# VHH binders against F-box protein At3g56470, part 44

Target 1, 367 residues: F-box protein At3g56470, of Arabidopsis thaliana (Mouse-ear cress) (q9lxz3)
Amino acid sequence: MVTRRRSKKKKKTKRKKQSSKEKEKYQTFINLPCDLLQLVISRLPLKDNIRASAVCKTWHEACVSLRVIHTSPWLIYFSKTDDSYELYDPSMQKNCNLHFPELSGFRVCYSKDGWLLMYNPNSYQLLFFNPFTRDCVPMPTLWMAYDQRMAFSCAPTSTSCLLFTVTSVTWNYITIKTYFANAKEWKTSVFKNRLQRNFNTFEQIVFSNGVFYCLTNTGCLALFDPSLNYWNVLPGRPPKRPGSNGCFMTEHQGEIFLIYMYRHMNPTVLKLDLTSFEWAERKTLGGLTIYASALSSESRAEQQKQSGIWNCLCLSVFHGFKRTCIYYKVDEESEVCFKWKKQNPYENIWIMPPLNLIDLPLFDHRI
Key: E = the ipSAE of ESMFold2; O = the ipSAE of OpenDDE; V2 = 0.75 times the mean of E and O plus 0.25 times the DockQ between their complexes.

## First folded at step 24 (VHH; framework vhh_7z1x_3)

Design l5 (from j4 with L101Y; at its last look DockQ between E and O 0.04; V2 from the best seeds 0.00; counts 0 for: pae E 8.5 > 2, placed apart)
Fold by OpenDDE, look of step 24:
Structure l5 (fold): chain B 367 residues (1-367), chain A 124 residues (1-124)
Amino acid sequence: as target 1 above (367 residues)
Amino acid sequence: QVQLVETGGGLVQPGGSLRLSCTASGFTFSSYDMNWVRQAPGKGLEWLSDIRGSSSYTYYADSVKGRFTISRDNAKNTLYLQMNSLQPDDTAVYFCARTDYSGSYFQAPTFDIWGQGTQVTVSS
């Protein structure tokens, strides 16, 4: 009768060792750099994202942050006459009026990850502003020309946030300034000017995979790698000159798109080949919706085909004397208009709303 | 000579209907977007509606949406505005105008060719 008791003890010790090895395996992933963790989590299906969120607090935060209810970008209009702002959700066709006296005298420069880059031409102040939380992150002062473009790589809450601008273009040299999060001062880099001598201005700037891509008004594309402190002008040109026409550049998951809009024509979508650096026309967006504005453009992968905004460009166009927002279906060559106020193209910008929109007192849910 | 000529204006009672016509000459009518604009007494110009050259897309100001219909016959080089449910506030000179394509995407559209206008009066 004595022999049966010994076998049960060995199974308990193996389960404890497996649990400890599983804990050790989970411990090895706890030390993943935040960027890598986010990259891994971004590739997980929802079921696995939920599982991953149970690993640790860091993973939980990363998983929840990536469970991004892919909300459509909102349009924010900035008044020139007062400190009032108007938000518009094109998906719900809702508007909200906001007042930001703290932004008096500031202009919008760029938008990414729910943050606005704001500049005051009178005080030379730069700051990041979150219109949803009213958070401000100040930066060192910088003199900027009116037509000077500026971009940043990610939310200023990240230590990896980098600001980029071209401060000077002369016959011989290009001057670039960069600012890293928590830096004391701007870094200045000077490169030989390899642009064509036809009064090039930078019109669009996007960040992708560690590199800033800069498009000129003449259609030249340049890149700046901050890690290498490297600047180069790429050989590729769009098939049409942007000229005074609407030109919008956006990045989505490492892909770069360029939209050309002529007043009397349908928009053209180009995709950059990152190997050849040539532009290729696209007749489909592969489920992507691009929200275009003069200063910056947002992109969203639509999860539900049922929304009717599949393969769409959302952009402002003139109907008569009024600029309004439209959805243009790239594959069907059709458009749907959404009513919006008169807008100066430089007085509005697309912005990503926060994931927790439910908590935003912004829209009177009483309707 | 490039020209636009409006016709069809007149006096109409409130609730009545009127159809305006604009005949184009001197240019390839089908290649241009066309517009209806009006000017009421003592007021500025008000854009009402446009139609693309291909006639595939039409747009309306909120003031006339649901009441007015823009159309075109490219074979006849003619633009139309069907106006229904007319109100006293619709009293104005109505102009046909060609969209100027030389303008920037970032600028409000301009019109390079205008008709002389036709008077529409809505009165009891």
Scores: ipSAE 0.386, ipTM 0.687, lowest interface PAE 1.1, mean pLDDT 85
Fold by ESMFold2, look of step 24:
Structure l5 (fold): chain B 367 residues (1-367), chain A 124 residues (1-124)
Amino acid sequence: as target 1 above (367 residues)
Amino acid sequence: QVQLVETGGGLVQPGGSLRLSCTASGFTFSSYDMNWVRQAPGKGLEWLSDIRGSSSYTYYADSVKGRFTISRDNAKNTLYLQMNSLQPDDTAVYFCARTDYSGSYFQAPTFDIWGQGTQVTVSS
């Protein structure tokens, strides 16, 4: 505290005293010992973490590092009427409405690793889109039939990224097209069609341990090994059950899971035995959380969290007559609904945000 | 000729057991999923259980889970249903049915080949 007696000198020193006090306050926050700073930041909710990251470089680096360990999947929905999309974080109950006019006319083909593969059926343009960074990676054009599925192996930022699709199925032959991210053009391969006569379409594709697994509408599972240029149909099929209203398929660390929705409640989880090719029902998730959506599913081995979103199926489905999303705990045979926009839940896609969420154009430091 | 023939129906007291058999002919039995379906008097069809063509993997309706066991012997082209702890509301005609693959695998199943049915009556 600075004391003075002259009126004009008092006013001048009073201004500098207030400015000095303000700078001293910022300096004391900046000078916190590293151990104490880490402890304080670890206790902040996301909104306050974002605000704290604007203090200085040291605080920014600490906040971003600690923030990353709390990232969970978001939901995305593309508007049918304009060039906007909506992102929703269920853990923070926050949404963002974003515009990207260059995606006008595109639809989602596949989702994996925080990336969407997008296709424009009018221009035959393909591109990868990251809705968080808004990065685009264009791909060579390809004509695709309605309902033709296309998948990719990993993020397009990797030199190992591979695109895969089945372009035609005839009585005798199946035609596969692949694209390796640094290639000049699509590679075409033709194989003997080993599917039964009444098998016509592929409903689910996942990439696991270097190969694509493809599930048909008749329950046949096929694989394509791009390193061997090898195609074959596997002998096992999942059991058909009355009342099933579709399925989701996902991969986690080499394990392949299939999730049946039964009357919009009591979903069944199956795991593929890669030795026998039999599908076996799982009565527990063993700490695994699966986020299921129509085009692809995300999975995480998560420990218990205060949000209550762990060790469960997070499904974007109808629940009874309600258009909502649910969490289903398989080992308890129970479900909990959560509210999100009353749109058709099968049109919502789970997607993982990137690690450095606060440096993205989606967030303001003052959120 | 494609055919399914059920046997083993009859009269059983409450709490009793019964084993149904279904013999298949005219198609490659091991390539098809097989089902048991019943129809009680005045009621619609009720699916009970299915079993995969090449596997012991099985599914059951909640109404029979724990009491009924489906099995198959692909060498004999025969499907079985072991029914335990039978009650009067299990009284029905029981059908063996072959899964129709022309529809989506992930919708409610339809059946293209049916047996004649065998009567099961649970009464004192």
Scores: ipSAE 0.012, ipTM 0.251, lowest interface PAE 8.5, mean pLDDT 74
ESMFold2 (binder alone), look of step 24: mean pLDDT 86; pTM 0.862

Design l6 (from j4 with S54H T99Q S102K; at its last look DockQ between E and O 0.09; V2 from the best seeds 0.00; counts 0 for: pae O 5.0 > 2, placed apart)
Fold by OpenDDE, look of step 24:
Parts: structure tokens; sequence; C-alpha cells
Structure l6 (fold): chain B 367 residues (1-367), chain A 124 residues (1-124)
């Protein structure tokens, strides 16, 4: 009976000694300069980052700091032919394939705050979808035309989330529908049409400071204030006619920007004067990076020169015969093309990833 | 009948100047944006310049910027292209084109009416 107890103690001591020697080997890396540590950690997959964060306080801090770093928008490609989605991180130049069978028959309409607005033209279903968590928030059904644009104000998890669309433009009237978070039904508002008689469709919609700004295909800007139930057409138009690549409208901290390429020219950046409602050309982004897509655009003030992308436009555009992602440095008037794949400009959208990359299903090898 | 007719093409020496005209008929000329497009031998169509119908706004391709000037006389239903500092590479058939009103302001212009074109040859 006595001999069996000795063998179990030796195995426990050997495992403890091996674990202690492995710990001792890792202790030699505890004194890595912070820059080197960050460099090493930056190369780790998320799973290993999490593991590394358990090593010591210094490693934990470094690991956590690097997890927050990916605040740059990602590009989602969504095919019209299949239920496949591709996620592209331009900073890392990496792609990941995603499959969402629950979104079969749905099209992407808009993106903001890490959420997609999805519409099924066959069932008239609308829902918010988080591609990172697979959360769905359904809303009341709505018939929408294919070219009808929609926007929402913030994440649907907020009680302040408001969805906006123009459902009808006739000679005499504009019909707007809004949906407030957790409402039972759409609110309908009808206004007199003050737009010019040139087949006006809305191409870009952004929300800023409680107001929806809507850009028409004729360059007219309109605004809708939900709080006041007020609609107006603004006098300003872009001074230059945009070219083949379309236009992108984005909002940043109350400022509204319009970006477009005129044919083969360099991208033009316009900023809206909120007093005169006129567009003024800007030769600098003032530290902003704008991620532009046909359906929606994101903007970020990057404090850290992540990957050298500062004062840049990241455009998912049709450039000549190529459909690619273009980085354009506004201040330097320089362009760099990042080839991902040939895609329709309307089959992709920028989306903000979650702050915590741990929440990304992309890293869950179990899927 | 809706028609565009280009004139003014010809042979010119390098460094020379030429003025093209395009006369419009059959539509309200002032209501349309007008464009100049060229096609060099063995090359595709190249957009050069446009002018808006109700404004004085003009736009140019980089290839002709500073050398070419587009203008219009709505009273005469005529579009013009003043070409200065012509080079051999400017040798092409030049077309006047009416921009389609149904197009998006933010998309590549579509053209619904074209002239027959006028030949411009720049050679020593």
Amino acid sequence: as target 1 above (367 residues)
Amino acid sequence: QVQLVETGGGLVQPGGSLRLSCTASGFTFSSYDMNWVRQAPGKGLEWLSDIRGHSSYTYYADSVKGRFTISRDNAKNTLYLQMNSLQPDDTAVYFCARQDLKGSYFQAPTFDIWGQGTQVTVSS
C-alpha cells in the first residue's frame, strides 16, 4: 500500500517542475522592452494574445492595448449570387470568409456602429444584423424599392436608434418613414416636394446631430429633423460634378464630408458649411481617415499612426476597369491601390469591428 | 430631328491651335450638359471636357487641362472647344456628345446623342 503513494508524488513533482521550468523560460521574456513586447504581441493571433495576457501584468497591459488597436473599419463584401460574406481588414490586408445562412435572400442597405441594416425584397423583412455576434433585431416589414436608401442613427441596442428612409418622391410630395427603436410601426410623414424636377433619387444618407442629411442624384442636399418633423431642401450643391466612381457622404463629430472621384481625377473632398449649407473643397482631412463605400461611409480620427494611414481616404471604388480598394493621401495627392478582388461597388460596405476583438467570430476556430 | 454636328477639324502643326464647333438642333440646347470626347486611332474613347447647361461650370481631363477650353453659346445652340498647344498625341476624331439627363450627378455621364465627329490631325 505504501509504494503506490510514492509514485503519484513523483509524477506531481515532475509536472510541477516542468511547469515551473516552462514558467522560468517565459520569465526571461518579462523584461522585454515595451516596444519589442508590443511587436511580438502584435504578431500573435487573438487566441495567443489572450494567453499571453495571462503571463504577467506587463504582458496583460500590452495585450489589452493591442486588442483595442483595431478600431479601423473593415470591409464586408456580400455576394448577390450566394450567401457568402467576406470580411477584409485593410490594415492587416487579411480576409476572412463568413457564412450567414440566416441572411439568405437579404441585401445590405446600410452600416453603422458595427451593425448592418438588412432587407429581404421577397419577404419585405427588415432587420439589424451584427456580423460579429450574429445578433438580429427585427423591425416591422416595409416595402422598398431596390434603389431606395435607408439609414439609421446609431446601434439598434440603443433606445435612441432611429431608422430613416424616403419611400416616395412624387411631383408634389415626398413621403418619409421613420422607425424608432422598439416602436410597433413605422411613422409616416408627408412633405411638399421642393426638389428640382430631375428624377431625384437619394443616393447618400447620413445622420448628424439629430438630423438626417440626404444627398440626391442631382447633387441636392436635403435634411430631415425627426424631433421637429421638419423637412427642407438646402440650397448648396457640390461645385464639381462627380465622375464614374460615385460619391460618398460621411459624418464626423458634426461635420459632413462628401468625397467623390471625377472620372480619372484624384478624389475630391468637400466639407459642408453648416451655416451657408454650401460645399467647400478641402485639401486636407485634418487627421481624419475616411472609409467610403457606396452604401455608407465611416470616418475615424486616428491618434496613432496605425499602419501609416493618416489623412487618407480608403475608397472601395471602381477605378477604371478595376474594382479595388484605394488609399488616397489627400495632403500628398498620392494614391495606393490595394487589390483585394474585383467586386461591384454596391456589393461591399465598411463596418466597424467591435472594440474587443475577442468578440469576433473570426477568431473562433470553432465555427 | 435631334442632331449634333461638329466642325472645325483639320490639319495643324505641333504647337498650333484649333477651334472646334458643335451645332445642336432638335432640342433645348441650354438644358443639357455638353461634352467633348475624342478617339485616337487604335484607342478607346477619351472624355476631354464638359460644360453644364445652366451654369458656367467647366471640367477637363488632366490630359487637356490648361490647353483646351470648352465654351458654349446657348443663343446659337453651339458648343466650342478651343484647343491650344496641340501635340501629335492629340490626333483623333473629336466628338460632341449630349449628356443624358437621366444620369446620376455622381456617376459617370452617359451620352444619348453624338455627333459624327471631326478629324483633328497634328503633324509636322
Scores: ipSAE 0.027, ipTM 0.439, lowest interface PAE 5.0, mean pLDDT 82
Fold by ESMFold2, look of step 24:
Structure l6 (fold): chain B 367 residues (1-367), chain A 124 residues (1-124)
Amino acid sequence: as target 1 above (367 residues)
Amino acid sequence: QVQLVETGGGLVQPGGSLRLSCTASGFTFSSYDMNWVRQAPGKGLEWLSDIRGHSSYTYYADSVKGRFTISRDNAKNTLYLQMNSLQPDDTAVYFCARQDLKGSYFQAPTFDIWGQGTQVTVSS
């Protein structure tokens, strides 16, 4: 009894000391200096990087950051009459052809943050699709005109996701429809038309810093701020007017870029000055790599890689009748062709794969 | 008058070489991408090669890559196709074609001006 109480106290004290030493060792390892942690993680294969990301929040952030540095966007292509889609990694020259029958009849409207907005013009169905996880998020139906564009602000898994489209442009008015997550229905807003010509069509839409930037086929840039319910046409015009299917817009860390892909000129990048709203040609990308496509562009700052894919425009294009991917160096006015691709380049869309691929069907060792 | 005139066709033995020329007139040659296209007997048109107006880029169909070389001399308004290692399947009428400027890199090219063509026959 008395001996048992002494033994119990001694064992409790010994267990407390062992637990404290184990916690100290655990804390010491996860508290490595940042530069040493990054060095250790950078040496891991992708599979081990994913496993290491489960250690703690600090390791997770480091592992994820290094994955983004080492992975590149993929191209996706949907068959127009087939239930299949192809995911293609040009940097590794690997593809994966997948079937998803519920996509029959759908076309892509927009891509952002690893998600696609899909529309069926026969049923008026909208859904978000993640081609890597194969998750679908259905949306309320909406009729869309043939040349109408739609965009969204972020992944549909976020409660802040907002869908946006311009439905009508008249001499006097612009009509906008939006849908915010958890709303009952589409919101319609009408604004004074400040465009010079009411036959303008909006061909490029990007979301950046809480607002939608909308470019017309004639080079007018407009802004919609959903938090203020505010619409206006911005001053300034690109040095050359954009045309259909030959220019694209993208966003990187709050900066807006316009990419010209017309045959009468070299591939060209323009940057919007967010103070003056003037466009300036960039003669260098300063380490930025831009992945441009018809409905979406991905961008990242990348270190020089063994493949030579850095500081360039990455494009799926026609060279004559040959379909290929090129990496165009703006500062050198040169290109490198890495892979010929048979699908129509206009219909290929860049999309960023998820950082944690190990538990996904597409990431198994057989793909 | 916008015009393209091909020359340099003829009869050649298998394994032989020919150089085709296409002389342009009536337009600013250096502003246009130029192409070679052929049509074999009883077959449709086959695109072979593309060269940009400033000649920074050349592109080839897989069927001729490594054997054919496209080039241009903007001072002479002349497009060339050097054809090496010719085989009987290369027998065709060869056309030069001016590419329409209205397209983009995301669209297949269209051609608005064609030459009359020059016959190339590869036979023993």
Scores: ipSAE 0.247, ipTM 0.641, lowest interface PAE 4.0, mean pLDDT 76
ESMFold2 (binder alone), look of step 24: mean pLDDT 86; pTM 0.875

## First folded at step 25 (VHH; framework vhh_7z1x_3)

Design f1 (from l4 with I113S; at its last read DockQ between E and O 0.04; V2 from the best seeds 0.00; counts 0 for: pae E 3.9 > 2, grease 24.4 > 24.2, SAP .712 > .668, placed apart)
Fold by ESMFold2, fold request of step 26:
Structure f1 (fold): chain B 367 residues (1-367), chain A 124 residues (1-124)
Amino acid sequence: as target 1 above (367 residues)
Amino acid sequence: QVQLVETGGGLVQPGGSLRLSCTASGFTFSSYDMNWVRQAPGKGLEWLSDIRGYSSYTYYADSVKGRFTISRDNAKNTLYLQMNSLQPDDTAVYFCARTDLSGSYFQAPTFDSWGQGTQVTVSS
């Protein structure tokens, strides 16, 4: 535990009318070398990190920087038998069960920036849900087919939030719909279908640098640039045809990755070359940790943590008939299972918690 | 032609041990995940364990973890199941099964080849 300087009656640590003894102690704690301060702060649980960030500007900057770098995604699972959901942090082994009956009948479409895009197939209702704050942001209704995917570019609290889906693919045309967060209605655009096969579905969608990248079950990569209202099918295919149910696509700081989890091979990471649109295998993650599930992926560039989850793929899988999660280290071609299993892997979703978890509003306890 | 042949079954006293073997032919054994599955009298199939082809990592159903050990010898194309602390409810026909390579680890496995099975009887 680190030393904190707080007044019991006054929480402000600013130097106004402080005694000489208190000034000397306050200055001593603040003058810790940067490496030592970061070491001390890195050992704090999140609650104490938030409290420590109120000490002074230097501590605030260090604490917030460490929160951003060292927070990791949680797993969320929605119960099939009641209106509850469970949040679990595998790295800290924290667990939280919550109830939200207003989401009965909804399923998850996409996860990003701590928000879930939720869809009710019976009412065609679409909304954003933050499972940590329980905030809901309703969207205009839209009918979605069984195999239709939808994605969004950023949190719905941003004026730049953009929703994207491909609503139909015919022999001659592809129809997309977009929604800008402040728009009155969905915008529909129709483009010539330039896919080489008529049985393609879009299984993986990521948003990167203003563009939606879409991967089909046959390995075709397409893009949609909403600023230009431009659609095209790109050259280049992964070295092995991905097929359904065996891969994830994710984005990190403008770079796009594809992860294979086929039974005939070890987990494999490919990186897209954004100039040639060719895929190249990566034999190292270089400190990157990727958290992948069937409907969503998260990634972080992490320093080694005391939790042991860094520089690896974190995946929800079947091994035999056992449902499990694994840490796979690409560099070492090794894996370790961790124990958390509630449902099959397609219903375990990674989501980022907010940096200010302590200040979250009370969870709904109305039953 | 793919062939899996189990041996090593028989009658054993409660608390006893047996080691089952499954000899494989007609395919590249080291490329496939291999499984043990059993069927007790009048019951459905119960998956017990698997071992990965490429990494040799092992996984177990909760009902047998700590008592049963799966292993493989890729040079002999042979899969093993060491069964310890056997009880009467372990009485079953035991099968080895080959996992279909066309699937992914995001779905439950399917098995494309089975042995004929070997009977294990635990009688008190």
Scores: ipSAE 0.196, ipTM 0.634, lowest interface PAE 3.9, mean pLDDT 75
Fold by OpenDDE, fold request of step 26:
Structure f1 (fold): chain B 367 residues (1-367), chain A 124 residues (1-124)
Amino acid sequence: as target 1 above (367 residues)
Amino acid sequence: QVQLVETGGGLVQPGGSLRLSCTASGFTFSSYDMNWVRQAPGKGLEWLSDIRGYSSYTYYADSVKGRFTISRDNAKNTLYLQMNSLQPDDTAVYFCARTDLSGSYFQAPTFDSWGQGTQVTVSS
């Protein structure tokens, strides 16, 4: 009877020592230096980042902080063959496929605040679409020309959301249509045409501080203030004429930038002086990264150099067999090896992903 | 039916030049990205160059950059490859290939249609 009791005590002590060593091993990961933890987390895919955020409070904070930092604009490619959309993260060089049969026949018009403005040329339907949540907000129908540009001021979830487009330019008059959130119909405004006679098309539209800025393909800048129902053509012109869809206009914190691509030249960065309404050339982006696409461009001030995409112009042009984005460091004299050519404006567009990527159905591996 | 027909291959001396042509039929040529790919004896397929359908952007592998020029005439449904400064290691069967539009835009292109190829031999 005495021999059986000794064997049970030895097994309990071995299990306690193993459990304490396993607990000690788990404790060693909790006490990672902050820099090392951040480095490890920065290398984790989003799925693993989410898992890591459940480990402890310190890891959670680190994971969340890095999620925010890594929120760069994504590029959406619109398939020509099916109703599939491809999303691309340039920071991670990863892509995912989405299917939106509800957008069959639609083309993109604009992107801002994580929303797409979509237009169907066959039905004249206009709608806002969030590719991350699949939310859809229909608008009143509108006929649009193929080269007609349209922009909106902010997310359609805001009551302050405004849509803006120029529907007609004649010798004497310009016709503008606006849609206000919760309005029943499009508002039409007619103004005297003060544009130059060589006017062809509006190329870029941005919204800043209550005003729509419209750039023509000839480099003329006009503004529309919806609150005042005021239209004006500004005197300032860029030094070179934009051409071949090689101009990108973006807004960042009330500042308006124009990026100009011309043939084999390095990109030129212009900033609008809001006092004189003249374009001033900038030698640097000042820490700003611009994600440029034909219809709309996103801008972001990056605090951390983690992705290697910092203080640069990122084009929606992919080159080579590996299909990598073209980047221009504006501050560095780079030998421009690439000749800018006209792109299909409806092929792709930059979009801001939500800050919390966890909520993206894209990551629901429940299939 | 989609058809791609390569021509212009042959025997050339080192340092010589050749111009390959690929005639396309059975599809809207201007809507597709087109590629030149080669296969040397005992080697795998090597992508050389592509030209975009809409923008006509051209891209090259490092192995042929500065020596080869890809171009297209959409009115003639023809793809070209001008090859200069040919070397013995350029000896291969050269193929015209159409990029698969159903493939990923952000990944290496896949090809849905191929020509029969044309032999290029660089020898003294």
Scores: ipSAE 0.465, ipTM 0.728, lowest interface PAE 0.8, mean pLDDT 85
ESMFold2, look of step 25: ipSAE 0.000; ipTM 0.117
ESMFold2 (binder alone), look of step 25: mean pLDDT 86; pTM 0.866
OpenDDE, look of step 25: ipSAE 0.312; ipTM 0.577
ESMFold2, fold request of step 26: ipSAE 0.015, 0.079; ipTM 0.333, 0.460
ESMFold2 (binder alone), fold request of step 26: mean pLDDT 85, 85, 85; pTM 0.863, 0.866, 0.862
OpenDDE, fold request of step 26: ipSAE 0.167, 0.000; ipTM 0.546, 0.233
ESMFold2, last read: ipSAE 0.039, 0.024, 0.156; ipTM 0.415, 0.472, 0.524
ESMFold2 (binder alone), last read: mean pLDDT 85, 85, 85; pTM 0.862, 0.864, 0.862
OpenDDE, last read: ipSAE 0.192, 0.179, 0.000; ipTM 0.594, 0.538, 0.250

